# Ledger of designs, part 3: VH-VL binders against q9y8q3

Target 1, 263 residues: q9y8q3
Amino acid sequence: MRRIGLEALERVLYPVIPVVVTAEHQGRVGGMLAAWWMQASFTPPILAVAIAPERYTYKLVRESGVFAFNLLDFKLVDKAPFLGDVSERLLPGKIREAGLNIVRGEVLGAPLIAEASAAVELELVDVVEAGDHDVFLGEAKAVYTVDDFRGGMWSLETYRPLMYLGRTRRPGPVYRVYLTPRGWERREIEFAGGKLKPLAEKRVRLISRVEEAVKASSSREEAVDAVRRILSEEGLDPSDAEYLVEDALRRAKSYRRRGQSSS

## First folded at step 1 (VH-VL)

Design a11 (framework fv_axatilimab)
Fold by ESMFold2-Fast, scan of step 1:
Structure a11 (fold): chain C 263 residues (1-263), chain A 121 residues (1-121), chain B 107 residues (1-107)
Amino acid sequence: as target 1 above (263 residues)
Amino acid sequence: EVTLKESGPALVKPTQTLTLTCTFSGFSLSTSGVGVGWIRQPPGKALEWLANIYWDDDKYYNPSLKNRLTISKDTSKNQVVLTMTNMDPVDTATYYCAHGDYYESWAFDIWGQGTMVTVSS
Amino acid sequence: DIQMTQSPSSLSASVGDRVTITCLASQSISSYLAWYQQKPGKAPKLLIYAASSLQSGVPSRFSGSGSGTDYTLTISSLQPEDFATYYCQQSYSTPYTFGGGTKVEIK
């Protein structure tokens, strides 16, 4: 083994099975693809997920106290970068835009993705600060699944999990990489590409425009003003500007640490 | 650009083995996520799935046919072969081969024209 | 095996009508459902996959919806070329199974 920079830490921790976190507050449903989650307790059953404060889903979970985890089959892999990379603030209704349907959980009324292979309704029990993310702890109150677990485990005939391997930047568009369920092969999905590209074409330009404005700004205040203007010009909610700036800055900083080598 | 064509005998006697060949172009059965399936349709009846083969040589069969089916591929010839043993008049049908992408849709998106197989004495 | 029950088995309709065809699975199939159109003497043509995704080149008047065990194909304004037999198919579990078909006939 050799020592490498901490900016590569998350790459070491992939692949993972991501979950789609969904929540609703006052009639607005939103969600995000999360790679940083775990089961934290068996009795009572508690699941944990890390959510950045600038994510719209953060607000939905915090204000409603109810959320869900959704496990997606690899067949839906073309939708995963859209759910992970497109902010609800830049594309209201992104779950529907991705061609997914919402159903209500029977115990907490949590929004569940109808096409998911499994879903868990969660009641928020605590939110713990952890650097640039907060850890949401939810107690599981109901579980839904397409498998009957007759063999004591998932049938891979009914569920071929989505497995996220990481982010690869090419000249041009950003790609998210997934492991295929058949063989040692990886599949690279263009950000907002695939079957969703025609539907999201104008929003892809908008996302790039927001990121470029943040990158070009010399201060946080300048970035917020620039993004607010972009949102107004596009007919979106300008009050979301601060959250979009924080999200873009967090993604840009991504463990960029220097000077941790010894010699 | 993707095309498939079925070939084989039009007439088969009861108890004989049927061999059908699917010859394709416009894709490779070594491409990750790609598979070829066989589906049949008796005259005036519904579609019935028979078997699938994938790029990694993974094979699936309809269990109702009591292990009468064998599917194989020759990637270098762009061919998939289906054999069905102990043919019976009820096996009279149009037999189709079709392309599918497991990761994109797992649906049969491009079909051959079909080949009619009649089983009679 | 997963049984696919398709209804109605046939229907008569006029150009411009809204047509709805339903498909019921004997167990949840998690949106692993496709819809095919078949004209006499021809191979089936894929219309919808993953329950609601429109195949490239298929007119937007075709739409699919549903989840769990309950699925629907809708033709919003029937055209002359739409008179055909329609089949649903699940790919959730082998054996992959098709519905019995719905014949859409001229009224």
Scores: ipSAE 0.000, ipTM 0.407, lowest interface PAE 16.8, mean pLDDT 83

Design a12 (framework fv_axatilimab)
Fold by ESMFold2-Fast, scan of step 1:
Structure a12 (fold): chain C 263 residues (1-263), chain A 122 residues (1-122), chain B 107 residues (1-107)
Amino acid sequence: as target 1 above (263 residues)
Amino acid sequence: EVTLKESGPALVKPTQTLTLTCTFSGFSLDTSGVGVGWIRQPPGKALEWLANIYWDDDKYYNPSLKNRLTISKDTSKNQVVLTMTNMDPVDTATYYCARLDYSEYGTWFDPWGQGTMVTVSS
Amino acid sequence: DIQMTQSPSSLSASVGDRVTITCLASQSISNYLAWYQQKPGKAPKLLIYAASSLQSGVPSRFSGSGSGTDYTLTISSLQPEDFATYYCQQSYSYPLTFGGGTKVEIK
């Protein structure tokens, strides 16, 4: 083995089975693909997922206290761009736009993806700061599976887990690479392709504008006020300001290199 | 702070081979996601991209010049070397190396070295 | 190869003026475009990436817009330090290509 730079850490840790985190607050359902998750406790059963404060799903989980994990089959790989590449903040109803349906969990009423191979209802028990992300700890209250989960173990003949290998790092459209262990099928899907591209670009511009406002501010309160004005000017919800300011402050502390993606 | 500096001969005779070295600090080319590119600018003319090299030794060349260009890296010295064969007076230009910044939304150069002027004449 | 055509090749303006520079790609480049500023005798400096994202440290009077094949760099109120040559650059495909440059001259 040879030692390499920490910038390669994310790539070394792929492939992973991502989960789709779903949550709802005040009638708005949102969700995101998350690669950084784990089971943290058996008794009580606790799952953990890392979410950046700028993600709309972060707000939904924090304000509702209820969320869900959803596992997708590789047959749904074409839905991944709607879940991973764009924000609910910029594309309201993105789960429905992806052609996916929401059903309600029986215990907590958590929003579950009807097409998922498995889902878990989670009650938020704690949120732990971890650098530029927070780790959300949820206690599992109910678990759901399709018929492929018989005998206490998945049949990989019928369930082909969606796995994520990372992004391409070359000129031109960035591709997200997805695969499944059954036959090692691989798909490269353009990052925020088609109608999603303007929305993903708008996110980059919004985050940049928020970062500059935070840098120009002398206090957290001044930064929040400045970001509220930015959100109002962009036709977005000003109540999101505190989450975007928190995100910018966390990333400022990381000393990241210019132009490099955080994920 | 990331810095790059070009070095090489100021004068090259026609038909000779040009060797330019880019020495950098503040980053390493064995870390994922980084690269170094070479761009040139003839006096009073536009910028022309020549070649890129990435952390994984992946190399790209301008097709117009590919038969003449070789790019390589020496990670232990924090250097990238560009070699251009069969120099001609039309190759007279300021040669820049630059860090290749990459994201989901494109490839761009930041920061740039100061540039080194190469004159091709007898 | 993707050809990048800038217009105008040069313009004369006064401090306080609004300056607009256009960049046309020979095919759609899906916002894979950057803008650079170059002052005489100096290396270029990145201003805008991803067609419209302002690089950190660059004044807010600079903005980028456009889509498909048509892109624009705007300076809302020209300052003395803005007299320079501006270049667009596409990264949609190799080879990477630059525009011919637009020289912004003092009147």
Scores: ipSAE 0.013, ipTM 0.461, lowest interface PAE 8.3, mean pLDDT 88

Design c01 (framework fv_cosibelimab)
Fold by ESMFold2-Fast, scan of step 1:
Structure c01 (fold): chain C 263 residues (1-263), chain A 120 residues (1-120), chain B 112 residues (1-112)
Amino acid sequence: as target 1 above (263 residues)
Amino acid sequence: EVQLVQSGAEVKKPGSSVKVSCKASGGTFSSYAISWVRQAPGQGLEWMGVIIPIFGTANYAQKFQGRVTITADESTSTAYMELSSLRSEDTAVYYCARGEYDWEYYFDYWGQGTLVTVSS
Amino acid sequence: NFMLTQPHSVSESPGKTVTISCTRSSGSIASNYVQWYQQRPGSAPTTVIYEDNQRPSGVPDRFSGSIDSSSNSASLTISGLKTEDEADYYCQSYDSSNHGVVFGGGTKLTVL
């Protein structure tokens, strides 16, 4: 082995099985694809997931105290990138628009994806600050699955795990690579999802407009005002402007950390 | 297929400035970093700086800080390098090169080079 | 800042193997990727090795790269040497602390 730069750590840790985190507060359902999660305790059963503060799902979990993990089969690969790439703030109802259905968990009433191969209802027990993400710790209260685990493990006849390998190094739009161990099937899916592309493209253009407005602004206050106007013009919630500005600034800072001066 | 095409040779007097262009065709201009590397006659390669066009952010080698400005115009897929206060020692072939900032600027495509001669 | 040191020149007969070293003056050579570029007179450089030991499409398998952390050096090895391999070779790495690209001084390969 050789020592490599820490900027490559994220890439080294792929492939992973991502989860879709879902939550609801005050009638607003949201979800996101998360790669950074684990089981942290057997007794009581506790799962951990890292969520950036700019994520809409972050707010829903924090305010409701209830969330869910959903494991997706590879047959849903064309929907998973969309859930990870498009913010609920810019596309309200994106889970439904992706063609997925929400059902309520029996114990906590957590929003679960009906098409998932497994889902876990979680009650929030703590949130731990960890740099540019926070770690949400949830105690599992119910688990749902399409397999009966008679052999003590998943049957790969009923579940082909969706795995995320990372981003390609090629010209063109941003591509994410998904795979499954069964059959060596690999899919390269454009940012905002393949089959959801017409709907997602409208929101990707909106994201670009927001980013351009932030980049063109000479102050934070000017950026917030510009984004607020964009949201109003699109019939979206202008109170989300501050969060979108923070997201854009964080992304710009990330580019600087990849070999650009951070002075 | 990707090509980087640079502007033609320049002859400049000491104390003036020069602006060299690098037009990218094929591929996604905004997704890549563009570096400028020079080579004086009979000498080695010297990195001057880099720009990430998507944000217009640039970083420069300390030796050139204050004299070099690297910019990009995404609408024309063109990067520019402007070097001011020219001296005879700045006579060199100037190259643009495309790199991935995520992978420590591996240069996968190079421009053909632009000869800048500084003489009175 | 660190420097990458290469021999000024190397020479070898056709069919033989030549190795060009690239030594990092401070910090580990393994901390950052090393690339190798070939430059013929009057031409822009072209990549022969990237990410320490990877070969771009079109580059013959006679070219190989390696890293030796104990000597703090990267090496470019060219086997089955051909007259067309005569060129200047440059190693390149990245200085994370100063956010900049570092080139070696270059090695002139002469095929006699």
Scores: ipSAE 0.000, ipTM 0.394, lowest interface PAE 18.6, mean pLDDT 83

Design c02 (framework fv_cosibelimab)
Fold by ESMFold2-Fast, scan of step 1:
Structure c02 (fold): chain C 263 residues (1-263), chain A 123 residues (1-123), chain B 112 residues (1-112)
Amino acid sequence: as target 1 above (263 residues)
Amino acid sequence: EVQLVQSGAEVKKPGSSVKVSCKASGGTFSSYAISWVRQAPGQGLEWMGVIIPIFGTANYAQKFQGRVTITADESTSTAYMELSSLRSEDTAVYYCARDLGYDDYWSGAFDIWGQGTLVTVSS
Amino acid sequence: NFMLTQPHSVSESPGKTVTISCTRSSGSIDSNYVQWYQQRPGSAPTTVIYEDNQRPSGVPDRFSGSIDSSSNSASLTISGLKTEDEADYYCQSYDSSNYPVVFGGGTKLTVL
């Protein structure tokens, strides 16, 4: 590899699957195509998306506290530049102008794109300043999809993910480049197979011991001391104890709050 | 620190055209919209139009439609406002202003203003 | 298209609080962000409030913005009034139908 200028960072991080962020406030529905998003937490389920304060969707999410992520099939690729390249301020109702329909989510009433292959209703839980963007953290409350996930994953016969590769920067017209994976190469690899199996089993045993120690402790300090001893006995770095205790406490809090103890 | 630096004062005859420039100093303007706003002596602010360089799109206030042309040269980070068929009523200070935004979106808020260019139209 | 209406002038004594209103003639004031600009004699405008109630870096916290949906208006409030606040103040919004930027007529603030 060779070192290049930081201005190339955004381009290096493509291709990605973008989402369409939708939100509504006081009767006005808006949305934007976002490439900078991620799942930030499994329990509770939290998704993150970076939105600059100057985006109209920023105002809609901030003021309503409710938004949605929508995943598009490549058959809608001709709508993607419309959603990402034209401002809602210049073209009110640009989602409808693109030929897309809005339906309301069942749990939060979030505006969802009816033609999307999947959508997630999100309740805003925090907004974190990160330079020239803010990171919006939304807790997922409902998921909608065209697939039944019988195989545990998307059927690529019913869903061809829309992916964004970047844009050209040469003199003349600017082009945004979209693609969909073609000729999927499928490889099925056993989870922690062969020589990796003992390592995966060791991790499960370690995490279980940590969780039991945390559950048995009356204070955070007691839990940290117990986990330090566990790490030392396993030949691991005892300075990791505070991190593992924090993780276990967060999981225990989520389990208790969500009533998962009924299992 | 980005500044918008405008061209110098102009004195023009009725019926002529004027072209005012606005250069971004210390940064790029391609990810921002640039608006033009004028102010006649003793009067308020009047929006003339905007250019969004990334789209190559310009929008104009109805009053100036057909007389004003706003362009941008992304390679020099310079926006231009040309007003034709000048009348004495066009005597004003002309400002460029940066609208906050990305290459594909903005908020309509002006955060940086040029110093202004006085255009005097006299017979 | 709509108009933004401001009082032509307002005056108040140093140390007191002054409020300048900006009323939208049609459509809801909530439909679009409102900005406030300060213009001192002989100078270009500078932004004191953007996006309804946000302050740019360097603008003192005695400047604040608010929206009142019931009167269909935005307001700029300046507390602890100082002589240096004497200026013309303009509200601004936009009509999202075609991005026409709309300015209020301006309010001359005199600090007596």
Scores: ipSAE 0.000, ipTM 0.369, lowest interface PAE 19.6, mean pLDDT 81

Design c03 (framework fv_cosibelimab)
Fold by ESMFold2-Fast, scan of step 1:
Structure c03 (fold): chain C 263 residues (1-263), chain A 124 residues (1-124), chain B 112 residues (1-112)
Amino acid sequence: as target 1 above (263 residues)
Amino acid sequence: EVQLVQSGAEVKKPGSSVKVSCKASGGTFSSYAISWVRQAPGQGLEWMGVIIPIFGTANYAQKFQGRVTITADESTSTAYMELSSLRSEDTAVYYCAREGYYDSSGYEWYFDLWGQGTLVTVSS
Amino acid sequence: NFMLTQPHSVSESPGKTVTISCTRSSGSIASYYVQWYQQRPGSAPTTVIYEDNQRPSGVPDRFSGSIDSSSNSASLTISGLKTEDEADYYCQSYDSSNHGVVFGGGTKLTVL
C-alpha cells in the first residue's frame, strides 16, 4: 500500500449499499439517498445516518422525530437521481415523480417506499453534530422485508443490492456510478442530467444566494431573516431558513479543507 | 478603506491580565473570522485563537487554554483578546487578523487584513 | 499537533531566484491550503501567497507558491530578487482539531 491524499477518502470507502431515508412532517413526505450510515447498537437496535442541514429530509426528521431506512433492489437504479440528486424542496413529490409509492409503517406510521426490498421504522433518539453533517441516531421499532431469511442471510434470488461506486472523474458531465455484485452489472447515470438539470441549476443558484446572504449578515438572526426573504422570492417554504443558515455556517466553519465530498 | 485598529501599548505586572481591542470597519467584523497572533521580540508568529462572531464561537490554541479569552461585540465591531496570569515570556506584539470563513470563491481563507499590532510589555 | 519546518535563513543575490520550503511533520500538506506571509522590520505581516499558489492584488508575479505531496512540503519561490524582498517569510496552514492555525518558524531572506 501507498499513502494518498485525504481527498481520496470517499473514493476509497465506496462501493457501499446506500439507504433511502424517508420522513414526513405536516403532510409533506421527503426522502434522500444516503451512503453514510451504520448500525451502532444491537440492544437497543440503533441505526445511524449522516445528513447535512441543507437536505430537506434533515428538517423532516428533526421536526417529526420519526424516519425510515429503505433498501432498494438494483432494478430501481433509475430512481436514484430523483432520490439523490434533487431536493424535495425544489421538486415536491419527487418520490412519486420517480414512480415510487409510499405506504405507512405499522408501528410509527413512518413513510416507507412500497417498492423497497426492506425498510426499517426509526424513532429519533439523538442528533450528534459532526462537522458539516449531523449524525441522526434512530432506534429501530419495526422491520419489513421481501425475504424470509431462512438461511440466516439475504437470498440473492430475491434481492440484488443497489450499490453506489462513486462519481466519474473525466471531462464533461459528472456521472454517478451504480452497480450490483450479481453479474457485476454497472450503470452510469448523469448527475442531475436530463429533466433534473434545471432543478439542479436552481439549487446551485439558491445555495449561492443563501451563502451571500449569510456572508453579508452581522448576526445569525439577520442571516435567517435574509434567507427567509430569499425563500419567499423563490416561491419556497420560508420555514426552511434556519436549516439553510445552519448548513452554510457549518461549511464556513471547516476552514477551506481540500477534497470534501458533496455527500 | 477597511482597517483593523488596535488599542495602544500596555505595560503590565506579572500575574495581572491584559485586554487588547481590535476595531473593524462596518461589515468586516461580523462577515469574517478574527484571529489573534502574537510575536515575541525576535521570534516567530504564534497563533492564539479565533472568534467567528456569526457562530458565537471561539477556539484557542492548546498552549493558551484557560489563560486566553477572545470575545466580540458586534454593536461596536470590536474583537477583544484577554490574556491572564501574565509572565515575562508574554512580552510580545499582539496582532488581530481577519480571514474569510466561507467556502466560496472571492471570499479568501487567509489573513487578508492585519491590525497594526499592540506591544504588551510584562515588567519584572 | 504538527509543526511546519522552514529553513532559518536563506540568502541570494539580486536578480536570482530563491525557494523557501515549508515541511509538515505529520498529516498531509495537501489536506489544507498553505499561505505565505512577508514581514518587513517594524511592520505587520502581509500576504504574498494564499491558497497554495494565488497572489493577492498588488503582489508581483515574481512570487509563486507550490505544494509537493511526496515531500510533504510547500514552497515559496521568488524570482528576479530585489532588495525590497528582504524580509521574514512565514508559511501557514490549518489543523482541523481546533480550527487551528499553525505558522512555520519563519525564514529570514537576505538579498546579497
Scores: ipSAE 0.000, ipTM 0.427, lowest interface PAE 10.9, mean pLDDT 84

Design c04 (framework fv_cosibelimab)
Fold by ESMFold2-Fast, scan of step 1:
Structure c04 (fold): chain C 263 residues (1-263), chain A 123 residues (1-123), chain B 112 residues (1-112)
Amino acid sequence: as target 1 above (263 residues)
Amino acid sequence: EVQLVQSGAEVKKPGSSVKVSCKASGGTFSSYAISWVRQAPGQGLEWMGVIIPIFDTANYAQKFQGRVTITADESTSTAYMELSSLRSEDTAVYYCARSPDYEDFWSGYLDYWGQGTLVTVSS
Amino acid sequence: NFMLTQPHSVSESPGKTVTISCTRSSGSIASNYVQWYQQRPGSAPTTVIYEDNQRPSGVPDRFSGSIDSSSNSASLTISGLKTEDEADYYCQSYDSSNYPVVFGGGTKLTVL
């Protein structure tokens, strides 16, 4: 093996099987595609997932205390842009817009994706700050699946795991690369393509405005007030202000917008 | 060869407690889970709980919650089951049993069993 | 949360085949592995079948396990019955809720 720069770390750790994190608060269901997750405990069963504060799903999990992990089959790969590339904040009902249905878990009433190959209901145990993300620890209370696991493991005849390989660096639009180990089938899907492009651009502009307002503020309270006004002007929910400010502060502290490692 | 060797028979009065030991030899003690299973005279097998020593984590059957405590001492490769507030209905043979790998505990497979410890509760 | 139900007793002559059933009360029998243990009077249980249909080394091929999803049952089949097979037999599965081990009520096999 050869040593390489830390900027390549996440790429070295792909491909991964991402989970779709779903949660609901006050009648609003949201979800996101998450690559950074693990099982952290066997007894009791605890799963961990890293979520940035600016994610709408972050707010839903924090405020409800209940969430779910969903595993998707590769047949649903065309749904990934709705789950990963755009926020519920900017596209309300994005799970339904993707053509997916929500069913309620039997134990916690967690929103589960009906088309998923497996789902786990989770009760929030703790939230641990880890740099620019928080690690959400959930105790598993129920599991649902399309396989019987009689062979002790997934049957890859019944489940083709959706896997994420990363982003391309080719000229033109950015592409996310998805694959499944069964037959090495691969899809390159334009990042926020088609009707999702204006929503992705709106998110970039929103986040830039938030960062500018945070930098111009002399206190957290001032920053929250400024971001609340920005959200109102954009026709968005002002109650999101505290989460967006927290995210911007952490990203400034973590230097997430650093240039190349050589810079 | 894997062996689970339990402590000797006990005679206890109602309201007292009993602590049964299970010493493991062979294999890596921390790599497996140890369950406790009892059998009342003429009755079937009843699962009481499990300890996963590597995580110092124990889980109990609902019927025994609050009365049973399962612990492990990795330095001596010994698991313990303590049952408090003994009743005459607790008269049984108590077994320890191993799951071969704690990662495989979900299968419930108990591959090696101790010889059993008779606990008699009488006044 | 679920029960495993076995017949209380079965009997058969030496040389014949006997089948002991283990029926799951809720959820699919196929959802979790099933083991089978043999217990002689005064002895600890020993495994004759693990993970539905596997035999530990030293267990004769006369012992076999199977799953029938249509009846929601597991079965232990013993062919070529010998008097030494006379014992109590317990099925056991795993309840994913809090990881409890679930035993059937046991079946007394008499070889007459």
Scores: ipSAE 0.000, ipTM 0.403, lowest interface PAE 17.7, mean pLDDT 85

Design c05 (framework fv_cosibelimab)
Fold by ESMFold2-Fast, scan of step 1:
Structure c05 (fold): chain C 263 residues (1-263), chain A 122 residues (1-122), chain B 112 residues (1-112)
Amino acid sequence: as target 1 above (263 residues)
Amino acid sequence: EVQLVQSGAEVKKPGSSVKVSCKASGGTFSSYAISWVRQAPGQGLEWMGVIIPILGIANYAQKFQGRVTITADESTSTAYMELSSLRSEDTAVYYCARDEYYYDSSGPFDYWGQGTLVTVSS
Amino acid sequence: NFMLTQPHSVSESPGKTVTISCTRSSGSIASNYVQWYQQRPGSAPTTVIYEDNQRPSGVPDRFSGSIDSSSNSASLTISGLKTEDEADYYCQSYDSSNHGVVFGGGTKLTVL
């Protein structure tokens, strides 16, 4: 082995089997594709997943105390952009827009993706801060699957895991690369491309407006009110204003630090 | 090496039935599906159906539903394809092929039988 | 639910590269794996490419497969063309809606 720069760490840790984290609060269902997860305990059964605070799913899990992990078959790879590349804040109902259906778990009523190959209902145990992400610990209360596990493991004829390899590093559009272990099929799907391009452009515009509003405000309350107005004008949910302000403040802190050091 | 060996050529009259056999050797018969594919003289490949011995199920192409029956005898590692109500247009070479058909999916046909010529004429 | 369309015939000289297309009429070509089979006169078909781009043992690396989502097509490419490559080539995929195997119409490759 050779020692390499720490900036390569993320690339070294792929491929992985991502999970789709789903949750609901006050009638709004949301979800996200998460690559950084693990089982943390056998007794009791506890799963862990890292979620960035600016994610809408973060809010849903934190407020409801209930969430789910969903494992997807590679046949659903074209759904990955809706689950991973676009925010629920920008596209309400993105799971349904992806053509997926929600069914409720029998134990906690957690929202599960009906088309998933497996799903786990989780009750939130703790949230641990870890740099730019928080680690959510959930105790598993129910598990659902399309396989009977009679042989003790998945039948790879019934389940072709959706796996994530990373992003391309070359001129032009950024591509996410997905795999399946069944003969390792590689597909490159343009990041926020195709039908999601107008939403990606709207997101850039929205973020710029939010950042300028936060920068121009004299207090947190003023910033929240300004962002609330921006969301209303864009036809989005004004209740998301506080989360967008917090995200913008974190980015502004980083920019100020950089600006100060470089005059 | 896995080998699929089919029964010999047959000449049949219109309205009769034909039953072609496909014996597998050198591999695990029960862990794979066996598909049947036909080819009329000078024409392309046409899928007829499949049997999945371990699941005890067979699926057929819509065109052949009601006329084709595919069965398997795991004790002899032999699959059978029976086609009834034969017409002159059923004259073709019939192939069996090993298939990873499982739970509503199909994989590559990795081994093929040598083919059986069925001629339907008066 | 869908058809796979291939050119009826293609011709090329020895040593050159030939590409045979397989176009799916509805739904994405990438929704299901594509296999390619070679059939020489008087013989049963043999697999030259499986799962879009994989080669079975014994198949020369001159044979390659690819998927082009923009044209909704799979392609079989044969480089360094040899007279023994003269054969009929068939693409094959799976139709999840009708639970059946779908073959392309076949392409006759002539090495002139």
Scores: ipSAE 0.000, ipTM 0.359, lowest interface PAE 23.8, mean pLDDT 84

